# Ledger of designs, part 4: VH-VL binders against Methylated protein MJ0556

Target 1, 173 residues: Methylated protein MJ0556, of Methanocaldococcus jannaschii (q57976)
Amino acid sequence: SKFVKLHLVRTLNKYKELQKIRVKDVMISGDVIITTPEKTIKEIFDEMIKHNISGMPVVDDRGVMIGFITLREIRKYMTSHPYLNVGEVMLKNPPYTTADEDIITAFEKMIESNKKLDQLPVINTKYPEKILGKLEGIIFMEDIIKLLYENIIKELKTLVSFYNHNTEIKIKY

## First folded at step 5 (VH-VL; framework fv_ecleralimab)

Design m29 (from v5 with heavy chain D61Y)
Fold by ESMFold2-Fast, scan of step 5:
Structure m29 (fold): chain C 173 residues (1-173), chain A 122 residues (1-122), chain B 107 residues (1-107)
Amino acid sequence: as target 1 above (173 residues)
Amino acid sequence: EVQLVESGGGLVKPGGSLRLSCAASGFTFSDAYMHWVRQAPGKGLEWVGHIKSKTEGGTTYYAAPVKGRFTISRDDSKNTLYLQMNSLKTEDTAVYYCTRGYWSEYGDFDYWGQGTLVTVSS
Amino acid sequence: SYELTQPLSVSVALGQTARITCSGDNIGDKYVHWYQQKPGQAPVLVIYQDSERPSGIPERFSGSNSGNTATLTISRAQAGDEADYYCQAWDSSTDVVFGGGTKLTVL
């Protein structure tokens, strides 16, 4: 039908637009809350609670990301060893993304992570397979989910609704 | 204060062997990725080889001219890097520098030792 | 097999800008690092990752890297900048390559 064709074209155009969305189009590059390896987990736990965040990139004196610290890892030690340094608790080989990576791949990295990450650090590197690079930003899973919903899921929901109503009409008559 | 001090250089006959040492201080040596770089008299810098940290598997990589003749190793308990040089050739005559890699791969060499001269001649 | 090509020498007048090039196939896709070496001394890192300066290196030193050419730029050249300069990159995760070096003379 004309309706189906118009919505199919619209959905395909939305998917085509989605495929062009890169991490840099969605990430937060200002206001990134970071920490350093010498801070205590108690200090950063308090900061995470204050800012309502579940993770922070850990950077060295060059601004290069050397790890990632999560609320999940901190909680393992907070009661017994609140003065452990971030460098002792951080994930040393965290998943990460780059500015030019597509948002679907970034999302998959978060979902497939055994560390249950709500975000990925974004590093500026010529070698996407390496963590060697300056911290450029952070991308949140919730921001990617919102884009997927608006560009794909919402349109598919509309098409499915039309299909079901058309099927109901055929059954009724 | 990061310091790298090479030693063990000297005069060796062709076909001989020599072991170089690099004593490191001022940083956590066991986390560091280390390189050997050489420079023939009046010539440019030439990469010799590299060793990853133990946590990265301690793997070694060598430049083609030295592969099979040179062996890089480390003793993290002594903060010391080694270069075992076998079957030496006159073309191996050079100042040998111990360098710290910022990262194992694609990184820069942020600190260099003073170098130790190896002369291979009859 | 990958090679980095530098000019053998570059001359610059006091207070002027020197540019030292490092050419290699698609070098702009690689990080380039630059080292300064004065006679009888070990090399010193002056630029890392194309354009970053280590602590203690003057702002007069800058770098760029695009296409087939990386460039070390030394503005307001001083007599103390006389040295050999080497570019360096990684051909692969297992192979390190140095340029042949450029002797900078400050006239």
Scores: ipSAE 0.553, ipTM 0.787, lowest interface PAE 1.4, mean pLDDT 88

Design m31 (from v5 with heavy chain R100T)
Fold by ESMFold2-Fast, scan of step 5:
Structure m31 (fold): chain C 173 residues (1-173), chain A 122 residues (1-122), chain B 107 residues (1-107)
Amino acid sequence: as target 1 above (173 residues)
Amino acid sequence: EVQLVESGGGLVKPGGSLRLSCAASGFTFSDAYMHWVRQAPGKGLEWVGHIKSKTEGGTTDYAAPVKGRFTISRDDSKNTLYLQMNSLKTEDTAVYYCTTGYWSEYGDFDYWGQGTLVTVSS
Amino acid sequence: SYELTQPLSVSVALGQTARITCSGDNIGDKYVHWYQQKPGQAPVLVIYQDSERPSGIPERFSGSNSGNTATLTISRAQAGDEADYYCQAWDSSTDVVFGGGTKLTVL
């Protein structure tokens, strides 16, 4: 059918367009909520709840990301040791992305992570002497999913709905 | 395919103890966040507690009605989840289900066992 | 303690749309999952993370979650949809809450 063919072609073209979208086009680069290794996990827990976030980058005084702290890591110690420092609890080798990486690769990193992250820090790998690099931003899984839904999933749903409607629908009253 | 098989249910008197087992297969059990959920006859679902993977500290959390009386544990080498129930009360009478919270901490319970009936009566 | 409230029962005519609500304080800020349970059987996940369907669940099942109310919508209801439906959310990482359940009757 012409309708099915047109939607399939449009979906494929949208996927190709998505492959050109880079992290820097979607990420939050200003006012990123961050913390430092000397803060307590209680302070950071309260801040995460206040801002409705589940994680934040841990940066040193040079703006270099040295780790990432999640609500999950905090919960391991909050009841017994709420005054532990962020630096003692943080993920020292978190998954991360860069400004020029494509959003599909960034999304895959989130999905493949055993830490079940719903965001990734965006770092500048210009500092090869640093394992993590300078923090440039943060990218949220929600923003990627919304973009994928709007460009691919919605189009696919329309195509599937059309196929199901025209192949056979039996309604029982 | 994923399978969860509960066992160990039966009749016990108030104040007694019972240990339930849940044999898991078809997924990487050691990575899974495991739960116990119960259902009293003719009533709704009630969460009992959970246990995290050993990599995440193997920590447990319990619903208020069972806290201090029930203990959840796991043996990753045997792909088995346990529920040790002590100081049983008539209110604990229920079908006990083993469920997975696999792949997500705030996730759904994607797989359920058939359940095992625990009856607490004199 | 956090509570999820569901209507005790909902009736729907064959082929019509059923809506089952799950109410909780700021439930829209939480992920809501829905389970179907038929007599003598274990629960089956029908909707996860507010609006997503597991493989094998028909497209006529859908969900939404906003503000203080989450809703399970079953369009074009069939006799086989007759069951008890439960909503479920996490109040915190240490506390799981289920709704009281809704008995769906297909007329």
Scores: ipSAE 0.000, ipTM 0.461, lowest interface PAE 18.6, mean pLDDT 83

Design m32 (from v5 with heavy chain G101D)
Fold by ESMFold2-Fast, scan of step 5:
Order: structure tokens, then sequence, then C-alpha cells
Structure m32 (fold): chain C 173 residues (1-173), chain A 122 residues (1-122), chain B 107 residues (1-107)
């Protein structure tokens, strides 16, 4: 069918364009909500709730990311030790991305992570084997999902709707 | 507040042995990558070797001229770094510096000790 | 093995700009750090990660790193800047490597 072919070609072309989008095109590089190793998990728990975020990059005084702290890790200690320092609770080897990585690969890092991350830190490093690097930004899963919905899912939803309507007509007639 | 103080240098004959110590204070020593760097009289800086943090296995690596003769170790309970020098040669004569690596082997040496002189001569 | 090459000496007039180079194959793909050493003293970090300045180091010290050359730039040179300057990088074949050092003379 012409309709099916048109939508399939359109979806494939949109996916090809989506693959060209880099993390730097979507990430937040200013006003990134960060923390430091010396702050208490109580302080950052309150901040996470206020900003509706589930994680924060942990940076040192040079702006280098040394870890990542999540609500999951905080909740393990909050009731018993609310004044424990971020540096003692943080993930020391978190998943990360770089500015020039494509957003599909960044998205896959989030969904394949066993840490249930809603965001991924963006670091600038000349040594990809090391996760330590200057914090450049943060990319949210929600922003990638919005792009995927508009460019792929919405088109597929239209195609599936057409297919279901035609299948139903064939059953009736 | 961060301090590194080397000791143990002196005069030793070729073929002899000497152990250098570096006393660290003002930071969490067990988390730090530590290096030894030397400088022969009137010459440039030369890397000797490093030891990784306890968390990263405490493994060591050495520059080619000293490999097999020198051994780096650490005692985290005493905040002390060691350099055991064996089979010393006249070309090992140098001021030996203890230094802290900010970011593993890729980092800058943000703090240096005062150095300790090792002279290898008959 | 990986090597870093520096000029043996550089002269600069008081108040003028000194440039000290550090050359190495694809050095722009590596972080370069710079140290100042005065006679009888331990080296002092003056630039880290190509262009970053530690607290206490004057703003007239700056760095850059691209291609095959890293450069330490000292603006408005002062008599107290006379020292040996060393660049440092990491390579998988050598681990830590230093340049041979550059003696800066302020005329």
Amino acid sequence: as target 1 above (173 residues)
Amino acid sequence: EVQLVESGGGLVKPGGSLRLSCAASGFTFSDAYMHWVRQAPGKGLEWVGHIKSKTEGGTTDYAAPVKGRFTISRDDSKNTLYLQMNSLKTEDTAVYYCTRDYWSEYGDFDYWGQGTLVTVSS
Amino acid sequence: SYELTQPLSVSVALGQTARITCSGDNIGDKYVHWYQQKPGQAPVLVIYQDSERPSGIPERFSGSNSGNTATLTISRAQAGDEADYYCQAWDSSTDVVFGGGTKLTVL
C-alpha cells in the first residue's frame, strides 16, 4: 500500500536524522544541578525532591566529575545515617556519555544500566577508558524520549492505527 | 595543609641498596595515586614509577631504567610511601621527589615533597 | 617510546610575553601539565589539563594544546618568572613523560 510505504520511508528517514543528533545538541550545559563529596545525603535528598530529579553528578573543586549520586543509593542510608557524606555513598564508576556521542547510544546506556538512571552525566575527557573528566553537562532521558516520540513513535502510531482500521474492515466485510 | 616529606637519602656505593620514605599528611592517603620522580644534578625531571590507590589494587608501574631494581610500596595505616632501591648505579644519583597524582596516571602532580638527595659514588 | 621536546632556553624582556613550547606526536589528544622549578626548590604546578590554572598562580600564566604542540604563555614577564619549565603528559608506552625542560631568562 501507498500509505504504508510512505510512512515507512518517512519513519526511516526521520530515524536517520535522529542518529545524527549529538548529546551536545540536547544536553543541559548551564545551571546543571551538582553536588560535592562533603555535602550530606540529607541535604541533597531535599534538593532532589525540590527539583524532581533522581540523580546528581558529584564534582570536586576543579569541576571534575568524581562520581554520581542517586536516590536509590541515598534511600539505603537516609533513615539511619542522614548526615553521611555524599562521597561515601556515591557511585564511583557511573555510566557516562560525551558531547559528541549520538543520543541513541546515550539512551541505550541509560536503559541498559542496572542503576535505573533518569539522566546521564556528560564529561569531557581525552581518555575514554577513564570515567573521570570535567563535567560538561547532563542529558535527561525525558528529553531523548520526547525526540523519539515526535520522530518515530508518533509516525508508527499513525501507521499501526491505519493497519488496525483496515484489518477490522476486512473482518467486517 | 597537604604535606609530603621525603627521607632516607644519602651516600651509597654502586651495587648498594637504599630505602626512601615519604610521609604524607593533610589528605586521605589511601585514595591517592602516588609517584616518585627524580632529577639528576643539573638535569631534567624523570619519572621513576607509581603506585595506584588501595581501591584500584595498589599495583605498580616503573620507568624502564629502574624496572627490576626499584620497588614502590605503600603503608596506608602510616600514610607513608616507600621506594626500595637495589643494585644502585652512578646514574641513579638524583634528588628523589614524592608526588601526589590528582587523577590516576593521567593527572597532574599537584603536590610535591622537598626532595631527598641520593648520591651513588665510590 | 613517546617523547616530549622543549627548547633548551627562551629569553623574554621584562613586561613582554614568553612562549614555551612542548612538542609531541598528537599531543593535542593528551592532557598537558606544566611545572615551574626555581634553583634548589621542588617543582610547582602552574598549569594543569592544558589550560587550567591552580589557585595562587597569576592570571598572566596560560596554556594551550592542539595538534602536535602545547604552549605555556607567560604574559607581562617578571624577574621572578626566571625558572626551568617542564611539560608533562601520559602515554600508554611510557606512562608519565616529561619534556627536557626550558630555562626561561627574563632580561
Scores: ipSAE 0.503, ipTM 0.783, lowest interface PAE 1.9, mean pLDDT 89

Design m33 (from v5 with heavy chain G101S)
Fold by ESMFold2-Fast, scan of step 5:
Structure m33 (fold): chain C 173 residues (1-173), chain A 122 residues (1-122), chain B 107 residues (1-107)
Amino acid sequence: as target 1 above (173 residues)
Amino acid sequence: EVQLVESGGGLVKPGGSLRLSCAASGFTFSDAYMHWVRQAPGKGLEWVGHIKSKTEGGTTDYAAPVKGRFTISRDDSKNTLYLQMNSLKTEDTAVYYCTRSYWSEYGDFDYWGQGTLVTVSS
Amino acid sequence: SYELTQPLSVSVALGQTARITCSGDNIGDKYVHWYQQKPGQAPVLVIYQDSERPSGIPERFSGSNSGNTATLTISRAQAGDEADYYCQAWDSSTDVVFGGGTKLTVL
């Protein structure tokens, strides 16, 4: 059918356009909630609860990212060692992305990570074996999922609705 | 505030030994890579070696001209960095600076001590 | 071994722009840091990670790094900018390399 062909072509073209979207087009670059290695995990736990977030980039006093701290890591030590410094608990080699990476690759990094991340730090780096780079922003999994929904899932729902409507008509008449 | 203060420099004869110290304050010393950088009179900066942070194994690396003669160590309980210099040569005459790289081994040297002069002469 | 090459001397007129280069094979793939040293004083970090300024360093100081050349740019040069300038990079996690230094003279 012309309808099915039109919507299939449209869906494929939308996916191709999604592959052209860069992290910099979606990321949050201002007012990123960050922490420093000298703070205690108790202090950061309280901040995460206050701001309703599950992770923060760890930066030095000049904004260079040196790690990433999550609620999951904090919870492991909070009861026994609440005064451990962020630097002692943080992920030293977290997954990260860059401004020019595509959002599909960034999404796959989050999904494939054994750390179950809800976000990725966006950094400028020249030494991938170590986390060293100016923090440029943060990209949330939720924002990528919204783009997938609007461009792919919503179109597929239209196709499914067409199929179900046609099936219903065949039964009723 | 971050401070690094070197001491132990002086005049020594060729073949002699000398130990330099660097007292650190104002940061978590155990998390920093610590370096010795030297500068011969009227010449440029030359990296001597480093000692990694405790969390990254505390291992040492040295520039070729000093390897086998110099030893870098740290005492994290005293926030102090050391340079043990053995079999000194006239070419080792320089101002020796203590510096840190922050958290990461590819970091910049953001704070420097005032330097301590080592003169190797007969 | 990996080497960084700087001009021995650069002159700039008061209020004009000085450019100090640091050349090395594929230096654009490495982070470059820049230090200012005045006579009898310890070095001071003026640019880190190619183009970033520490707090207290004026906006007239900027940096770039691409291909085989990193550049320190000092706009609106002042008499107080006279100093030796050193570039620095890591060849690997175990090897620190400094350029030979450039003496900047403000005319």
Scores: ipSAE 0.176, ipTM 0.701, lowest interface PAE 4.9, mean pLDDT 87

Design m34 (from v5 with heavy chain G101E)
Fold by ESMFold2-Fast, scan of step 5:
Structure m34 (fold): chain C 173 residues (1-173), chain A 122 residues (1-122), chain B 107 residues (1-107)
Amino acid sequence: as target 1 above (173 residues)
Amino acid sequence: EVQLVESGGGLVKPGGSLRLSCAASGFTFSDAYMHWVRQAPGKGLEWVGHIKSKTEGGTTDYAAPVKGRFTISRDDSKNTLYLQMNSLKTEDTAVYYCTREYWSEYGDFDYWGQGTLVTVSS
Amino acid sequence: SYELTQPLSVSVALGQTARITCSGDNIGDKYVHWYQQKPGQAPVLVIYQDSERPSGIPERFSGSNSGNTATLTISRAQAGDEADYYCQAWDSSTDVVFGGGTKLTVL
């Protein structure tokens, strides 16, 4: 029907509008919880539990991201070697995003990662194949999901409601 | 403190060979990308080549003027970088610096040795 | 091959601002690093990644990089700033390029 087609067009347009939303519009750039390579995984494990986070960027003396440490990597060594340094355990080539990347691509990077990340570090880099850039923020999967709910799920609910109403009318006749 | 100390420079005849060494201290040498940069008397800086960290396979790359004649190697157990120079030409006369690249690819050269002079003369 | 072009020399009066340019095709898409070299000494890093200063380099030194030109700016020039300055970039992960160098004279 014309009404169903109109709502499908609106849903497609909302998706296209979401493709215009950039990481910089959603990321946090202040008070990012970070660590350094000389810290022990025991210290970082305790900090992650305290802040209820599953990962944090690893930065050097210049504020450049050199890796990413996750609870998944820490768990592999915590029982046997709790005093290993973060630099020895961290992901040295983690997935990352940039401020100008769209949020859909960022979300896909989190989902498709073999490391199952709940967040992506945001770096300023001129070399997308190399993580040689200042850490400028972090983007969380939950914030992207909330935005998707607000923009897509409500439109889908409208379409479903229309379908259900039409089904009821056909049954009555 | 980070230190790089070059040695092995000297006078050599065209067609000859010479090996330079660079002793590194104050950092985890095996994690570092290392470079050789040269400077002819009164001229500018010219990249010679690099060797990647042990963790990245220790692969080497060279500037076109020296490719096939020069070989870069490293001994991580001794924290030492080497430059083997073969088939030397008068154009190779220069002060040779070893440099540490900050972190890895596309980095700056954050520490430099004092340099060692190589003179190729008949 | 990729080339970086610098002026051979730049003069600046004491206390004034010196600007040293480094030109290259789309150099703004590359990180540019700057080195200072005084006679008989090894080069010293003064600016990295376009605009960042290493510890110990005074704030009078700044950098920018956009389009086809990177610039090293030295404000309130001092006699001790007299040196050769080199810009450096990467054409690829395996090809390092230096500018020809600029001799800064402080009058």
Scores: ipSAE 0.495, ipTM 0.785, lowest interface PAE 2.3, mean pLDDT 88

Design m35 (from v5 with heavy chain G101A)
Fold by ESMFold2-Fast, scan of step 5:
Structure m35 (fold): chain C 173 residues (1-173), chain A 122 residues (1-122), chain B 107 residues (1-107)
Amino acid sequence: as target 1 above (173 residues)
Amino acid sequence: EVQLVESGGGLVKPGGSLRLSCAASGFTFSDAYMHWVRQAPGKGLEWVGHIKSKTEGGTTDYAAPVKGRFTISRDDSKNTLYLQMNSLKTEDTAVYYCTRAYWSEYGDFDYWGQGTLVTVSS
Amino acid sequence: SYELTQPLSVSVALGQTARITCSGDNIGDKYVHWYQQKPGQAPVLVIYQDSERPSGIPERFSGSNSGNTATLTISRAQAGDEADYYCQAWDSSTDVVFGGGTKLTVL
């Protein structure tokens, strides 16, 4: 049908536009909540609760990212050793992205990571295979999901509704 | 305060051996990539080799002119870097500097020792 | 083997801008670090990762790196800036390269 063709074409075009969106177009670059390796995990736990976040980049005095600390890693030690330093608990080689990487690749890094990250740090590096660069931002999974919902899921929902009304089509995982 | 202090330089005959030491303080030595860089009298800086941190495998790499003759090692319990120089040649005459790479591979050499002079001459 | 080429010498008038170049194939794809060395002294880092200044290095020192050329720029040159300057890059994770050095003279 003409209706189906129109919505399929629109979905494909929206996906093509999503592939053009760079991390720098979506990331938060100002007032990124960060920490340093000498702080205690208790201090950082309290800060995460205060700001309602599940992770933060760990930077040194040059502003270079040296790791990433998550609420999940903190919880492993909080009961027994709340005064361990961030540097001892942090992920030393976390997944990360760069400003010019596309958001689909960034999303895949979060999904494929076995660390259950809600966000990726954005660093400036000439060596993408090695974490060696200044922290320039953070990109949240929620912001990417919103773009996927608006551009893909809503169009699919419309198509499913049309088929269910005129014929039997069910989409399920 | 980060400090690197070299010692062990001196006069040695061609074919001889000499061991240099570099005492480190003011940072977590075991996490650092350590390098040796030399400078012949009146000439430029020349990389000799490095040793990676224990977490990066503690492996060593050397510049072609010294490969097979020089050995870099570290004693993390003493915060000390070593350069064992064997089969010395007159072209090895230089001031030898101990330096740390900031962070790891591809990093800058942020702190340098004062240097120790090695003279290879009969 | 990868090679970094610097001019042997550069002269600058007091208060003027000096530019020291470091040339290498696709050097813009690598981080370049710059060191200052005064006679009888150890090298001192003055610029890291192309354009960043360590704490204590004056704003007069700046750097850039693009294509086949990296440049160290010293504005408002002072007598105390007289020194040898070396560029440095990593060709790979196991190979460090230095430029031949440039002697800066402040007239």
Scores: ipSAE 0.515, ipTM 0.789, lowest interface PAE 1.9, mean pLDDT 89

Design m36 (from v5 with heavy chain G101P)
Fold by ESMFold2-Fast, scan of step 5:
Structure m36 (fold): chain C 173 residues (1-173), chain A 122 residues (1-122), chain B 107 residues (1-107)
Amino acid sequence: as target 1 above (173 residues)
Amino acid sequence: EVQLVESGGGLVKPGGSLRLSCAASGFTFSDAYMHWVRQAPGKGLEWVGHIKSKTEGGTTDYAAPVKGRFTISRDDSKNTLYLQMNSLKTEDTAVYYCTRPYWSEYGDFDYWGQGTLVTVSS
Amino acid sequence: SYELTQPLSVSVALGQTARITCSGDNIGDKYVHWYQQKPGQAPVLVIYQDSERPSGIPERFSGSNSGNTATLTISRAQAGDEADYYCQAWDSSTDVVFGGGTKLTVL
């Protein structure tokens, strides 16, 4: 039907527009909550609870990201070794994104990671297999999910509703 | 504070051998990539080669002029880097610097030793 | 073999701006690092990753890198800036390249 075709075209066009949205358009680039390798996991656990976050980039004195620490990793050691340093617990090769990467690829990095990440650090680097670059920001999975919901899921729900109604009518008559 | 101290330089005849050492302190040497860079009298800086950390495989790479004649090695228990120089030529005459890149490949050389002079002449 | 080309010498008047270039094919796709070397001393890092300054390096030092040319800029030149300057990049993960060096003279 024309209705189905029109909504399919709209959904495809919205997906194409989403593919054009870059990490830099969605990320937070100011006041990123970070930590350093010498702090204790007890100290940063308190910070994570205070700021309602589940992860922090770990940076050195140059502001270069050297790792990423998550609440999940901290919980493994908090009861037995609360004074372990961040540098001993952090992910040394975390997933990350860049400002010019599209949000769909960034989202896929989060959901395909076995680290259960709620966010990705955003770094500026010319060598994507080596994290030599300044931390530029952080992008949250929730912000990407909201865009996917508003642009794709809502439209698909409308199509499914139409299909179910039409199918029910055909069954009845 | 980070310090790199080279030693072992001296006068050697063409075809001879010499071993340089670089004593490192003030950082976790075992995690660091290490490089040798040389400078002939009155000339520019020339890369000699590097060795990766043990964690990254401990592999070595060399500049074409020294490949097959020089060997880079490390002793992480002593925080010491070595350069074994064989079949020395007069064009190997240079001050040899020990340096480390910031983190790994593609990094800048943030710390340098004072250098040790190697003179190859008859 | 990848080559970085620098002018042999650059002169600048006290208080003026010096620019030292480093040319290489598609050098803008690589990080460029800059080192200062004074007579009888080891090189000192002055700019890393194209445009970043290490702690202790004055704001007068800046860098840029695009296309085929990287540039070290020294504004408000001082007598103490007189030195040899070297650019450096990685051609690959296994090959480090230095420029030939530029002697900066402060008049």
Scores: ipSAE 0.514, ipTM 0.779, lowest interface PAE 1.6, mean pLDDT 89

Design m37 (from v5 with heavy chain Y102F)
Fold by ESMFold2-Fast, scan of step 5:
Structure m37 (fold): chain C 173 residues (1-173), chain A 122 residues (1-122), chain B 107 residues (1-107)
Amino acid sequence: as target 1 above (173 residues)
Amino acid sequence: EVQLVESGGGLVKPGGSLRLSCAASGFTFSDAYMHWVRQAPGKGLEWVGHIKSKTEGGTTDYAAPVKGRFTISRDDSKNTLYLQMNSLKTEDTAVYYCTRGFWSEYGDFDYWGQGTLVTVSS
Amino acid sequence: SYELTQPLSVSVALGQTARITCSGDNIGDKYVHWYQQKPGQAPVLVIYQDSERPSGIPERFSGSNSGNTATLTISRAQAGDEADYYCQAWDSSTDVVFGGGTKLTVL
């Protein structure tokens, strides 16, 4: 019980620490791969393959994010209309996050999205319901999953191993 | 190149009606958030109202002084924005500008037409 | 109702820096856009989203927005900068507000 209590308290404390981690602490802010609405989906499909990415923020000639294009959306049109413009295929009101949002909320936005996003654009906006703001970065689901694993799942695995060992002893008796 | 051209202005008597048109070109009009802004002679800019695209709800909103008297509409097949003005008052005398809102609410008015003068006088 | 207050006029000497203010309660929580209007002409966007310049607007034009005051700054003022300047913000998603305008005179 002392062991279980110690590791439960530790897990809770690690979750509290995780709640303090903001998007800006995890996001990629330099060299974000972006596109523009005038490019063809064929061009950006080739870019996505080259860079091994599944999505790109779409910025206008002013550098403001106006949408988000995913490999999933591109694939719907590639064989029939490979020369459609990015602006015709992009998600015009994509899910997004901000630098100061916590990573758990950002993760939930990705998993709850019906668009099956592997990443979220990070924008600086004064209006939470609008994407009117500069692109500040991108945050990947895999980076959040790594933090969840390190801080929560590993601790839970230790508790489960302890429980299983004690359960096995009781069965043998 | 983006272009907005207003027409339909003129002289009308108080209590009369007038319809303004704004012909748009050089962008995908059907996706645009459109506004009317007016300016009385020698005075400042005053927002009249806006209309969203059909995909954004197609709703209209109006400044208090014109609410109930003015109606904004759009014909996406003709790339044209309209302002129907009823029960005109002398206070409605102004140059009326058609403006494109940048993408959605909270954005700037990135392109403006030349304006059309409406004079309400007896 | 929400109001944006600008000075009626500002004077600047040729080559010097002009500053035009736009005051409103917690205006720093809103995006502010600035328009230039010359006599007999339509307004032209010169600054959007507090500090961004549209293509074709000289780097001499800059903006800031914090607390209760947004500012349009015009450095190295030229005779051609003489115009009326308007700030604009959204009070809500259904209401747009303009400042009263500032006449800039280049001496």
Scores: ipSAE 0.317, ipTM 0.719, lowest interface PAE 2.9, mean pLDDT 88

